VHH binders against DIS3-like exonuclease 1 (DIS3L). Designs and how they scored, part 1

No score or structure here was measured in a lab: all are predicted.

Target 1, 352 residues: DIS3-like exonuclease 1 (DIS3L), of Bos taurus (Bovine) (a0jn80r465to816)
Amino acid sequence: REDLRKTHLVFSIDPSGCEDVDDTLSVRALDNGNLELGVHIADVTHFVAPHSYIDIEARTRATTYYLADRRYDMLPAILSADVCSLLGGVDRYAVSVMWELDKTSYEIKKVWYGRTIIRSAYKLFYEAAQDLLDGNFSVVKDIPEFKDLDEKSRQAKLEELVWAIRKLTDIARHIRAKRDSCGALELEGVEVRIQLDEKKNIHDLIPKQPLEVHETVAECMILANHWVAKKIWESFPHQALLRRHPPPHQEFFSELRECAKAKGFFIDTRSNKALADSLDNANDPNDPIVNKLLRSMATQAMSNALYFSTGSCAEEEFHHYGLALDKYTHFTSPIRRYSDIIVHRLLMAAIS
Below, numbering starts at 1 at the first letter of every chain, in headers, positions and changes, except where a header shows other numbers; antibody chains aren't numbered by Kabat.
ipSAE, averaged over its two directions, is called F for ESMFold2-Fast, E for ESMFold2 and O for OpenDDE. V2 adds 0.75 times the mean of E and O to 0.25 times the DockQ between the complexes of E and O.
[cut] stands for letters that were removed.
The coordinates of atoms that the task and the answers printed are left out; those that the model quotes come from them. Centres of patches stay.

## First folded at step 1 (VHH)

Design a01 (framework vhh_8k46_1)
Fold by ESMFold2-Fast, scan of step 1:
Structure a01 (fold): chain B 352 residues (1-352), chain A 128 residues (1-128)
Amino acid sequence: as target 1 above (352 residues)
Amino acid sequence: AVQLQASGGGFVQPGGSLRLSCAASGFTFSSYAMGWFRQAPGKEREFVSAISGSGGSTYYADSVKGRFTISRDNSKNTVYLQMNSLRAEDTATYYCAADSRPFSPEVLAELPSEYDYWGQGTQVTVSS
């Protein structure tokens, strides 16, 4: 187990009031000038042995609620909220994925997987992290970890934290741009379409845009899920647990294509890249809600994502349509998903 | 800790009514959309109904329009599904779900992950 407590600034960004902290992030400069990006996930498998009473109960709950791939109360509260949760200011066991990135291009040069010990320095909520990213430092008074610090220590820690948030966001922008070039879909929630179907005032129907730090966290989680998927597949070509998202049947896009045509746009549904590009082009600057409606309709056309064993289908079928990734799994939420516990066990076997 | 506790299921005859409840804790309930989904044995999960955080917007699957009504009480952190004129085809386990990260690219790209948190489910059986 590697000790990261003195070498890495580790912190979490979650919704306000979150007590079941699955994931934390780090970024640091290496001696050669390259960057190290880290994703550190709660080490649930350290506390939940295969075939133990706790494991049997967690699996039973997961199979009873198999629709709930993000089940949050699978584990006893003592395990989830106390010993596994990556809360601020306490030593915690984690499973980490760390990438070395080129200092200029952000190309991944190497990756490391292993068990670690971390001590999260900050438990940030999304709005606080966004304020820091935007240069709005009034939020510092609301961050408990800055309480009782002298001015010099406060300034040094603030500069360190702001650098980390900005660098993570810059890396996330790069990762997102690369996935977008491969056809990753930017979709809207079903709620946008639901609101429009009720014929309410248009200005009241436009949802608040997500904060950029949501995308920062999401891209890091997607990256970790992707690299862990590749690692466990390499070690267990016929027995790895992955998550695939097949392209939707063309008939599911009929309403989207017809609605777009009525608005003067052509939506190309022949591939994820064609769909992504045509959705990007279906924007009327005089009526911005049209693009949101079309993206919401595209969401409704999507097929469900599915867990599968790699021995059950051809490698060409492993693809995740929405994320534009050749291999994907669930790794980053083991407090909430039993599938992630299985993936953690496979990863530990793969790196032994 | 986040919890969603579904209740109100049971046996009912065709044409009967049931009211499902989903009590939520551990998040700012009024800021999150709530949905109901169902799954019958041997079938894929299907969407039933959704309601916005404010309760101002609701949507229904075509199979339940005019028969089911979704509502919420933000003062009680509870979402409800009133089911009227029940049919044998409505027999399923019913799940409530909450989206705690609205419009996150990860959530939106991964259906059913549009909703971050799911309830335990409650069984509804419609039979003579």
Scores: ipSAE 0.006, ipTM 0.268, lowest interface PAE 11.6, mean pLDDT 80

Design a02 (framework vhh_8k46_1)
Fold by ESMFold2-Fast, scan of step 1:
Structure a02 (fold): chain B 352 residues (1-352), chain A 126 residues (1-126)
Amino acid sequence: as target 1 above (352 residues)
Amino acid sequence: AVQLQASGGGFVQPGGSLRLSCAASGFTFSSYAMGWFRQAPGKEREFVSAISGSGGSTYYADSVKGRFTISRDNSKNTVYLQMNSLRAEDTATYYCAARPFTDEQLSQLPTEYDYWGQGTQVTVSS
């Protein structure tokens, strides 16, 4: 186990009201001038041994559809809300993925996987992290860790945290731009079509924009899921648990193609990159709602993502259509998802 | 306090349409993925559809794909399920649910949802 408590600023960004913290992030400058990006995930496998009573119950709960008026925890509350949760200000066991990135290009030079011990410095909610990113520091009064600090310590810690959030966001923008160039889909919710069918005015169709820090966290989680997928596949080419998203059958795009043609556009559905590019080009400057409608219809055509064993299909079928990734899995939510516990076990076997 | 209020259920004839709504309060709605689940009498609760916090990603059960459409209006803290071409087999109590994860973590598993609505009954008959 590597001790990161003195060397890394680790913190979480979660929705307001989130009780279980699966994931934390870090970024730091290395002595050679490069950056180290870290994703640190709750080490559930340390507390949940294969075939134990807790393991059997977690698997059963994950695969059983319960009738419930409230959340049913996969793990006992003492594990999920206490010992596994990456809470602020306490020592916690984590499984970490850390990448060395070129300081200028953000090209990945090296990746490390392992068990770690962390101490999260901040439990931020998304709005607080966004305020810090935007240079709005009034939120500092709402961050408990700053409450009792002298002015110099408060300023130093604020500068450190703001640097980290801004650097993570810059890295996330780069990762997203790369995935976009490979055909990752920018889609709209299907609300646009429903509201048009209800004869609502155009102003009602403008959605509240998500905060950019949602994308910051999402890109880091997607990156970790992708690299862990590659690592477990390399070690277990026929027995790795991955998640695929096949391209939709062409018939599911029929309505999208017909609607686009009626508006004077051609939508190319032969690949995710062709779909992404043709959607980008399907703009009517006199009616911007047309592009939103087409992206909404593309959303409706999407196939479901599926878990699979790598021995069960050909490698070209491993791809994730929506994310534009050749290999993907679920690694970043082991407190809530049994599949992630299995992936953690495969990762530990791969690096031992 | 977190609350999810499902509504819009009722009686409808086969081939008809119905729109369910789920109004959310007590949390940052755009930071939560939303799901719809249903339970018919004597059967297990099954997945129907899910939508990411941004609305950029959706999932559908094969039995409803092409007939049902999930959407959300983050300005109104509401998720919707538009149900078209309804069949007798769609008769169930429909539940909305919330989980604190974004696009990449859409889930079909009820155990991964933190908050649940009280349900709204849909009956397709005649």
Scores: ipSAE 0.000, ipTM 0.250, lowest interface PAE 14.7, mean pLDDT 80

Design a03 (framework vhh_8k46_1)
Fold by ESMFold2-Fast, scan of step 1:
Order: C-alpha cells, then sequence, then structure tokens
Structure a03 (fold): chain B 352 residues (1-352), chain A 127 residues (1-127)
C-alpha cells in the first residue's frame, strides 16, 4: 500500500457531527505542473474478509429493514466509528483513486487505483468548508486543528487548505459542466408543483440554494464511482457489479409532454440529452415559473436505479440516465453499503 | 445523529387522503435525502417514495405513483408524504428514513441506503 501521510493533504467534508467518515479528498500540484485529484475511501475490505463472521453479519444487517428511530450500523461500532472511519488526526487504511489532470483543461491524463495509508488533516463540516471557499475566515476559530497553532503556522496551513478547497471546487465545476453537456438532468423538486397548485408566490416556490461545497464533494464521489465502474468492468466483463438507471417508460412522460405543449413547448423524451436540451429550451422569459414546473414534472417521471451483473444485459443497457454516464457503480460508502464492499473486492482483484 | 419523528397517520375511508409528516432534528436536514417506507402485517417492508437532499429529484414505487407525492420544507426540517386516493392495500405502518448525506443512493430506493429511521405512524384504510 502507498503511504500518503507525508505527501498529501487529505481531509473530509461532512455534515456537522458525522462520525462514520467514508470519504476524504486531496488535491496537489505535481512536479510537471499538472494536478492530482484524489478520492480516498475507507478500506472496509481490509477488516471484512469474504465469508468471515463479520462479512456474514454485515450482509445480514444490510438486508434487515431498519425498524428503529436511531442510526442503523451495518458494521459493529468498533469497525464503523473507529478503525474504518477516516477521522482526523489518525492513521487510516484507505482505497484510493487518483487522477492526473492537465493543469489548464483539467482533462484526465491518467488514473491510479490502490490501497493507501492516509492521515486526514481536517474533519470539516460543510458550512466551515463553504466559509473558507467564500473567504470568510472567522470559521478558523471553530476548526479544532487550528486551535493550538501559532499565528504563522495557522496562516500557512489555512492558505494550504483554502487553496485545496478552491481547486477541488474549480475541478468539480469542470466535471459537472462536462456531464451537463452529455445530458445530465437538472430537475426541480415536486414541492414546486404542489406550491404552484396552491397558488403560492414565486418566493415560496424557489428552494434555498445548497452550499457549493456540497456539489464539490458530490462530483468527486460520482467521478470515483464512474472510474471504478469502468475499471471493474474492464477486468470482469461478465461479473462486475454495476448500477444502471434506465430511461423512464414513455407513458410516465405523458403529463409532462401535454403540459409543455399547452404552454407552447415541445419536450423531446427520446433520450436524456434530448430531454435535457428540450427542458433548457422550454423557457419563457416572461413566465420563468413555467420552466421550473416542467422540470418538476420531469422529476416525477424518473425510474429507479438498479444493481446488475455486467453479464446479465447488453452493454448499451449499462447507462445511468440521470447522471449521463455510460457506466456507474457504488464505491464511495463501504461503511454504510454492502454493495460497496463487493465493488471494493472486485477493484482489488482487478488491480492485483 | 439525526432524530426523525413521523406523524399524521390515522383511520381513513377508501378514496380519502392523509398527509404524513416527518420532522428531523439533530443534524442539518438539508444535507439528507429522505425516504418513506411502509410495512403491513405479515409482509416485507416496501419502498414508497424518496426525495433528494436538494429536492431536485423524487422517486415513487409504481404502486403509489400518481396518488402519492413526496415533498420537503427545509425551513421546517420536515419531509411530507401526501397520500391521495387511498386504498385498503395502503394500510400499513409508514416509516420515514434519512439516507447518507449528499448521496444519490437514497434516490435508488434501497432500504440499506438509509442510515436513520423514524418511529412508524399507522395508516388504516377501511370502511
Amino acid sequence: as target 1 above (352 residues)
Amino acid sequence: AVQLQASGGGFVQPGGSLRLSCAASGRTFSSYAMGWFRQAPGKEREFVSAISWSGGSTYYADSVKGRFTISRDNSKNTVYLQMNSLRAEDTATYYCAAGTPFSDAVLEALPGEYDYWGQGTQVTVSS
């Protein structure tokens, strides 16, 4: 396993109070001027061998319906909250995906997969990471890792962390823009439709915008899931565990098409790209709520995603409709999802 | 840890309507995708509906599509399930659940994607 503890600034961004840290991020400049983006996921498979007692218990718990008003733990607490959780300031085993990106275009030049050892420098909550991104440094007093530093050391570490958050966000914007160009869907919640039906004004219909750092983390997780999907499929063309999201049945789009037609717009539901493009074009500058209503109706038409083995269907069916990806899987949450443990095992076999 | 409190259940006649609420406390509600599940006596727990953390995506079981509507109010830390045209087969204990923060997994409706579960609220549809 590669030791990243001295070479990489690794940190997590999670909701306040998160103790089961599955994922951490890194970004650094390489000697050639290119960037290295890293996603480092808890190495649950190191502690959960196939067919072991712990493996059987985890699988059983994952298939048991969660019946209590409390957090459900798939793994024993010693594994999930202690040895597997990528908490700050402690050495942890991880499974990492690291991409070399062109310094200006952010095009992926190469990718590395492997087992690593990390030491997360910061356990940030989303609001703190957003404040740092926005240049609001008053949050530094609330970051425990800065508490015992002299001012000079604090300033140096703050500059390093802020650079990393800003660079990750810039990369995430690029990744999202590329997926949008391939037909990734931007949809509105059903609440918009309900409030409109109740004759609410536009301020009641517009949901509060999420923090941009939520999208930063999400895009990095989606990227890792996508590249791991490609890697395990390449190694196991008939036995890889992937996630597909089929296009919705056409009848589910009937109400969307009829409503759009009544407003003078044509919605093309023949593909995700056609749907995305026609939704973008279904915009009346004099009535901006129409576009939000149509996107809300498109949301209601969506199908569910499915786990599948790559040998069970044709390659053209592997597609994830909503994310606009040709191959997708679940890799980034092995503390919480047994499927991710299976995917980690496939990845380890693929790189052996 | 997030705590979830489901409410709004009761006795209703076939064809009637109920609105279930799930109030969240503890963590930032807006970071969680939310789902509703139900379980009738002697049957497996069934997915009903899910809503993404941003509210930008919703999903429904085929059995309830067109009759039930999931929504969220982040200002009140609450997710809702509006149930219309209720049938005898909708009789069940309804559970709300919070998924992994900032994850698309809950949109895929698997029980194993949900980390936090609320106490159930009983819905009985009978004449």
Scores: ipSAE 0.000, ipTM 0.210, lowest interface PAE 15.9, mean pLDDT 79

Design a04 (framework vhh_8k46_1)
Fold by ESMFold2-Fast, scan of step 1:
Structure a04 (fold): chain B 352 residues (1-352), chain A 128 residues (1-128)
Amino acid sequence: as target 1 above (352 residues)
Amino acid sequence: AVQLQASGGGFVQPGGSLRLSCAASGFTFDDYAMGWFRQAPGKEREFVSAISGSGGSTYYADSVKGRFTISRDNSKNTVYLQMNSLRAEDTATYYCAKDLYPFSPEQLAAMPYYFDYWGQGTQVTVSS
């Protein structure tokens, strides 16, 4: 395993109070002037061997409580909240994906996959990371890792952390822009609860304004999921566990088209790019809630994403419609998803 | 490509027996749980039986317990369903299925929520 504890600034960004930290991020400048982006995921497979008692319990919980009203931790608390959790200030085993990016274009030049050891420097909550991104440094008093530092050390570490957050966000913006050009739907980061009555009216819409750092983390996770999907498919062309999202049937878009027309907009549902572009254009600056309603209705029209084995269908069917990616899987949440443990096992086999 | 070829169906009278076979290819057979599903005309597909990758654990739907036996031969990449005491309600197209997850735990490989289906299936008709 690679030791990253002295060479990488690794940190997490999560909701306040999160104890089961699946994912951490890093970014650094390389000697050749390029950047290295890192995604470091809890190495659950180090602690959960196939067919072990813990593996049996993890699948039992994932399978038995799939549709339960209440969720139970998939792993014992000693694993999920302690040993596997990528908490700040402690040495942790991780599975890492690291990309070398061109300094200017952010073109991916190389990718590395492997087992690592990390020590997360900061366990940030989203609001703190956003404040740092925005240049509001008063939040430093609320970051425990800055407590009791002298002035010079505090300033140096703050500058390092702010550089990393800003660089990750610039990279995330670039990744999102590329996916948008391919027709990715801007449905991520919009949380709405919609209740339809017998007249097909939308009730109980509660829009949530996401912070940009939510998108920073999300794009890094999506990137890791995409590249791991490609890697396990290359190694196991007929047995890789991937996640596909087929195009929805036109009938499912009827309510979206009718509602948009009533508001004076035309939604083009003939492709994901046409849908993305027409949703972007269905925006009244004097009534921004209309666009959020239409995007929520588009979400409801989506077909379900499905796990599948790569040998079960043609490569053309591997596409993820909503994310505009040719191959996708779930890799970044092994503490809470059994599928991700399986993907980790496939990745480890692929790189051995 | 992953292929699952079910065979052994046919016409049988109530109380009779049939043995279905599913020949699998395109994946590491021993690493995956295998199952049988069926679909009667006008109804949704339903779970029938499953067997773990090693063959050490089996699971059955309540409607077939005591009448059907699932088994596998890993040397031949084949899973079997021995159907005894057949009833008119067993009439359906039978499909074999592979678990989505390799290396599923022995005790829980039988849970039906994560199976993929492949192939045309094999028709079983129980009448007269």
Scores: ipSAE 0.005, ipTM 0.423, lowest interface PAE 9.9, mean pLDDT 81

Design a05 (framework vhh_6qgx_2)
Fold by ESMFold2-Fast, scan of step 1:
Structure a05 (fold): chain B 352 residues (1-352), chain A 128 residues (1-128)
Amino acid sequence: as target 1 above (352 residues)
Amino acid sequence: QVQLVESGGGLVQAGGSLRLSCAASGRTFSSYAMAWFRRAPGKEREFVAAISWSGGSTFYTDSVKGRFTISRDHAKNTVSLQMNSLRPEDTAVYYCAADRTPFSEDVMKTLPHEYDYWGQGTRVTVSA
């Protein structure tokens, strides 16, 4: 187990009030000038042995369609909300994936997988992290870890945290741009909120954009899921648990193609790259909502993603159509997903 | 405390409409993807509709596509399901569910075990 408590600034970004913290992030500059990106996930497998009572209970809850079962309590509350949760200010066991990135290009130079011990410095909520990214520091009064610090210490820690959030976001932008170039689907476009008056009439149409820090966290989670998928497949070519998303059958795109044609656009559905490129080009300057409609219709045409064992189908079928990745799995949420516990066990076996 | 509360269920005649609402209490769920599931008498829980955390992407099961519309209001922390042209086959207990994983991390989730938080349900009866 590597001790990261004194060497890494580790922190979480979650919805406000989250108590079952699965994932934390870090970024630091290395002596050679390169960057180290870290994703640190709750070490649930340390507390949940295969075939133990807790393991059997978690698996049963994950496969049961009973409404009395809350998915947030797949594990006993002491594990999910306390011992496994990567809460701020306490020492916690984690499973980490850390990449060395070229300082200029962000090209991945090497990757490390292992068990770690971390101490999360900040438990941020998305709005607070976004405020810090945007240079709005009024939120500092709502961050408990800055309470009772002198002005100089407060400023130094704030500068360190803001650097980390900005650097993670810059890296995430790079990762997303690379996936977009490979045909990743942008289905989460600019949103419009409808503000209703007290009589339920449409009073105002308010443009809304998702917070960029949601994308920052998502890209880091996707990266970790992708690299762990490759690692466990490499070690267990016929027994790895992966997640695939097959391309939809062409007939499911008929309505999308017809609607786009009626508005003067051609949507090419022959590949994910062709679909992504043609959706990006389907903008009507006289009707800015048309692109949103077409992306919504594309989402409705999608096939479901599914878990599979790598021995059950050909490698060509492992592809995740929506994310434009050759291999994908679920690794980053073991407190609430039993699949992630299985993937953690495979990863531990792969690195031993 | 994490709580989802459904409302708007009731008795309606075939061809009628109902609007279900789901309110998040105690916590904000503006970052969560939200879904509606239903369970008919003697059947398993099935997916109905989902909406992304941003509200920009929606996904429906084929049997309700064109009849049901899911929407969300971030200011009120609510998700709604507008049900039009109701059929006796739509009779079920309807459940609100929340997923803390951003939608963009993976494609649309339609299985109950992929959702972290659940409401107690609201009953919808559609008479012939």
Scores: ipSAE 0.011, ipTM 0.487, lowest interface PAE 8.9, mean pLDDT 82

Design a06 (framework vhh_6qgx_2)
Fold by ESMFold2-Fast, scan of step 1:
Structure a06 (fold): chain B 352 residues (1-352), chain A 126 residues (1-126)
Amino acid sequence: as target 1 above (352 residues)
Amino acid sequence: QVQLVESGGGLVQAGGSLRLSCAASGFTFSSYAMAWFRRAPGKEREFVAAISGSGGSTFYTDSVKGRFTISRDHAKNTVSLQMNSLRPEDTAVYYCAAPFSPEVYASLPTEWYDYWGQGTRVTVSA
């Protein structure tokens, strides 16, 4: 294991009240002036051996609830909420992916994969991270890690954290811009709290504008999933577990096209790039809800993504339509997804 | 509960043919990829062939390509392995297997197969 506790500022950004912390982030300047971006994921495979009772139970629960639209605990609470969870202020085992980025272009120069030991410095909720990004520092009084510091130490740590959040967001903007140029779809959806108030009806919730830090975290997770997909495919060309998203059939877009036309817009569904560009142009400045509606309808027209073995189809079929990536997998949520545990095992075999 | 039951094994001379069948129950068969594995005396279990849930894709280990054919019948809830040009090296107990999830495709490592049949013995005499 590499010990990152003294060399990396590691922290998490999650929904308020999240106790099952799968993922943490880091960014630092290297001696040569380049940047190092880090994604550090809970090392579930350290605690869950293949074919153990816990492994069999996790698989059984994952297969039983995989079609449900609600989250269910796959692992015992002591594993998911305690020893595997990357909580703040405690030493934790992680599996890390770290990229060296050119300081100016953000071109990826190197990538490293391995088991690490981290100590998350902050467990932030999305609203707090967004306030810090926006220069609203009143939220500092709500961050427990600043509570007992003298003024000078508090200012220094705040500057360090703000730099990291701003740098991660700048990197994420760059990554997103590249994927957008390749036709990645910006679709409405997936803003579901892992834990919902079981007495409330979700139909009555009023959607609020998403925070930019949601995209910061999402782009880092997508990047890690993409690079791990490439790494396990290189090592196991016929036996890697990947996730593909085929292009949907044209008839599935008919309702989207008709609704857009009624609003005065043309949606071109002939390719992911054409769809992305058409959705970007279907924006009425006087009625921003229209664009959100069209993107939501596009989401509903999408084909389901599927897990597959790389030996089971031609390399041309590996593509993820929605994300505009040639190879993709699930790596970043092993506390919640059994597929991610399998991918972690493949990654460990690939780097051994 | 998931149950897989193999049949069709037996004794055959080199160059002969056998057809193995696996009857599946206790799950939505048409959604699952299915595979055949074998264990020869004194050896570890090895992959032989797999077929996707839809039946549109098939996979074989190099030593059986062109000799073995895997197929499935969704109406009868069965997967079959047609074995032609058998060799003494094909002597093994043959197992039918299904992965832990219907979304998982064929040609996966052994540890991704949760459900196994009891096996059917194939002996190929020289």
Scores: ipSAE 0.000, ipTM 0.204, lowest interface PAE 15.1, mean pLDDT 78

Design a07 (framework vhh_enristomig)
Fold by ESMFold2-Fast, scan of step 1:
Order: sequence, then structure tokens, then C-alpha cells
Structure a07 (fold): chain B 352 residues (1-352), chain A 125 residues (1-125)
Amino acid sequence: as target 1 above (352 residues)
Amino acid sequence: EVQLLESGGGEVQPGGSLRLSCAASGFTFSSYAISWYRQAPGKQREWVSTITSGGSTNYAESVKGRFTISRDNAKNTLYLQMSSLRAEDTAVYYCARGIDTRPFSPAQLAELDYWGQGTLVTVKP
């Protein structure tokens, strides 16, 4: 176990009131000038041994739902909300993925996987992290960790945290741009199409956009899922648990193609890259709702993402169509997904 | 290919009742937990109810005691019986198979299982 408590600024960004913290982030400058990006995930496998009663119960309740009014837990509350949760200000066991990035290009130079001990410095909610990213520091009064600091210490810690959030966001922008160039899809929820079918007011069809820090966290989680997928596949070519998203059958795109044609656009559904590019180009500046409708129709055409064992199909079928990744898995949410516990066990076996 | 098709929505007066249906195809329906979600105009999508493959049911606090989820495995159909309807129940209702219910960024949307088209419920005084 590597001790990161004194060497890394680790913190979480979650919905307000979240107590089952699966994931934390870090970023730091190395002595050679390069950056180190870290994703630190709750070490559930330390507390849940294979074939134990807790393991069997978790497997049985494997689908955990997070709800507006209620949370369903796969694990007993003492594990999920206490010992496994990466809460602020307490020592916690984690499984970490850390990448060394070139200081200018953000090209990945090295990757490290292992068990760690962390102490999260901040449990931020999304709105607070966004305010810090935007240079709005009035939110500092709502961050408990700053309450009892003298002015000098408060300013130093604030500058450190703001640097980390800005750097993580810059890295996330780079990662997203690279995946976009490979055909990653940006889609709209099905409700946009339903509202349009019902002749709703166009103002009601423009949903509030998510905060940029949602994408910062999401891109870091996707990166970790991708690299862990590659690592466990390399170690267990026929027994790794991955998650694939096959391209939809062409007939599922018929309505999308016909609607786009009626609006004067050509949608190319031959590949995810062709679809992504066509959707980007199917934008009328005088009628932005058309693009939202088409992206919502594309969502309707999507096939399901599926868990699979790498021995059960050809490597060419491993790809994730929507995310534009050759290999993907679920690693970053072991408190709420049993699949992630299996992936953690595979990763630990791969690095032993 | 998984398909989910909702129906049964409409306009009702406060205190009224409606029964929503979700017809499922392309998978072994009896083996999966299925959920109802709703999205009111200008609000985020929220979970309403879930029924497991074993028949266990759970409800959002806002609908507990008023709504009843059920399934008919022989017909591959999910139901939501809604009673004592209120103005705040006005929403498009969706069914979904075993998916993550957390709010999604665009980067995460591709990970969702197929959602149905939804069915509109309007409670007008």
C-alpha cells in the first residue's frame, strides 16, 4: 500500500449531500516538470472478500439505484457510508490509477496502478467546484475545511485547490477533444424528442446545460475505466470483464435519416465518427432546436452497452461505440456496482 | 435489441387515477429489474419506482402510498397504477431496464440502456 496522505492533494466532487463517495481526484507537478493525474477509488475489495456473506449479498443486490428522494445500497450502510466511502478529513483505503503526463501536450508517458492510503482534503459539491473554477471565491465560506484557518493559510490552500481544479479541467478538455476526434457521441435525452412531438414551447426544449466540472469528473472516470480495461485485458486476454457498446443496426437510424433529410441535412450512419461529424454539421443557426431533435433521435437509435468476458467474442467487438474507445470497463463505482468489485479483483491480480 | 414502449398517459383531474404500461421486447423480461422515471417540464428526470425480478418493490417518497408498480412476466409488461394524482405529478413517464439513475453529463449518456419514448401525464385542476 502506498501512502499518499502527505504527498498528494486528494479531493472529491459530488452532488451536494453525497455520503457514499466512490471517487477522488488529484493532480500535481512532478520534479521533471511533467504532471501526475490521479484517480483514487474506494477499496471495497479490502472489506469484501470473494465468496463471503457480504460478497454473496452484494452480488444478489448488484444493481444499486441512486434516486432523487432515496438511495439504494448494494453494501451494508456501515461499509458504503463509512469505511469504504472516501469522505473528507479521514484516512481511507483506495485503489489508485496515476498517469504521468507531458507538461505541454498532456501525452500519457507512464501509468501506475496500486493500493493506496489517502486522506481527502475536500468534499466539494459540483456547484462549489464550478464557482472555484470560474473565479467566484464567495463559495469559500461554504467549504468547511476553510472555516478555522488564518488568512495566510486559507489563501495558500485556496490557491492550491483552485490550481488543481483548473489543471484537472484543462486535462479533461484535452481528453474530451481527443475522444471527440475519434467519434465520441454527444447525445440528447429522449425527452427532447417527446416534447417536440407534443408541440411544446421551444423555450421548454432548451435544457439547462450541465456544469463544466461534471465533464471534468466524467472524463477522469472514463480515462480510468479505459486504462483499467486495457490492463486487465492484457493480463487476462480470455477472462477480463469489459463493457462493450456495439454499433446500432442500420434500420434503427431510418427515422433519424429521414427527419434530417426533411430538414435539409444528411446524416452519415456508417460509423460513430461519421455519425458524430454529421450531427455536428446538422446545425441551423436560425433553428438550434433541429440539432437537439436529431441528437435525441440518435439516442433512440442506440444499442445497449453490455458486460462481457473477453474470451466470449472477437477483440474487434470489444469497442465502445458511443465513447469511441477500443476497450472499456466499469472500475470507478465499486460501492454501488458489483461489476466494479470484480474488475478491482482482476486489477489486483494483474498487478501482483 | 432492447425495446421499451410506454403508454397509458393522458389528462386527469386532481385526485384521479391512471394506469401506465411499458411493453418490453428484445430481452428476457422476467430476469431484470425494471424502473419508472418521470420528467416534469423544466425539472430534472427523477426516479419514481422499481420492481425487481423477484417482485420486490420500492418507491420514491413523493409517490409512496399513491402509486403501485407491478409486472406481468407472461406479457413482458410493466405497470404503474397511479392514484390520488396531484398537479406535481404532471410529467413525461419513462420505463428503463437496470440503469444508473444518477444525473448524466453528455460524456456519460452513451452508457445508458435504451429508454422508452415516454408517456405524458397531465394533471389539470
Scores: ipSAE 0.014, ipTM 0.286, lowest interface PAE 7.8, mean pLDDT 80

Design a08 (framework vhh_enristomig)
Fold by ESMFold2-Fast, scan of step 1:
Structure a08 (fold): chain B 352 residues (1-352), chain A 124 residues (1-124)
Amino acid sequence: as target 1 above (352 residues)
Amino acid sequence: EVQLLESGGGEVQPGGSLRLSCAASGFTFSDYAISWYRQAPGKQREWVSTIYSGGSTNYAESVKGRFTISRDNAKNTLYLQMSSLRAEDTAVYYCAREPFSPEVLAQLPGFDYWGQGTLVTVKP
């Protein structure tokens, strides 16, 4: 087990009030000038042995659910909240993936997988992390970890945290741009409604504004899921648990193609890259609703993602259509997903 | 196929209470953040509240302290307990699956992202 408590600034970014923290992030400059990006996930498998009573219970209660002022977890509360959860200010066991990135290009040079011990320095909520990213430091008064610091220490730690959030976001932008170039889909999850009144006006939806830090966390989680998928597949070519997303049947795109054609646009559904590019080009500057509607219709055409064993199909079928990745799995939420516990066990076997 | 069905709307006097429900099917409910949105007559749709897969919650400033969002994963049902209702709360309330959860990226949302809505009228 590697001890990261003195060498890494580790912190979490979650929804406000989250007590079952699965994932934490780190970024640091290495002696050679390169960067090290870290994703540190709760080490549930250390506490949950295969076929133990706790393992059977977790499998049976495979979901975490909340009801009114109560909470019911997949794992017993002592494991999820007190032992496994990567809460701030306490020592925790983690499973880490750390990449060495070229300081200029962010090209991945090396990757390391292993069991670690961490101490999360900050338990941030998304709005606080976004304010820090935006240079709005009024939120500092609402961050408990800064409450007891003198001015000098607070300034130094704030500068360190802000650097880390900005660097993680810059790296996430780079990762997203690469996936976009490979045909990753940018889809609209909000349904565009047409409301009729006396003038038959079209009403735009005002969705909750997404924060850029949601994308920062998501890209880091996607990266970890992708690299763990590759690692366990290399070790277990016929028995690795991966997650695939097949391309939709062409018939499911008929409504999208017809609607786009009626608006004067051609949507090319022959590949995810062709779909992504043609959706990007289907933009009417005088009516931005059209592009949102088309992206929403593309979402409706999508197939569901599926768990599978790598021995059950050809490698060409492993791909994740929506994310534009050749291999993908679920690794980053073992407190609430039993599939992630299985993947952690495979990873531990792969690196032993 | 993803479906969301809202219920529980109706007419209420100012200061009254209502409990809205949203029944979900066609996806693993516990994996997704689910939100309430509303649309008042002549206005654009606005966000009201979200409950994340991890159980934490967020609220629009206009409803903080008056509304409580909750979920029952065993019943695939989302709730919105509304209290101290005001005339300004009059709207059609919609249940929606949120696209920003990392879990959603692995399983893209199906067709029925939004429910049909349920009308809440707070009479002056």
Scores: ipSAE 0.007, ipTM 0.192, lowest interface PAE 10.2, mean pLDDT 79

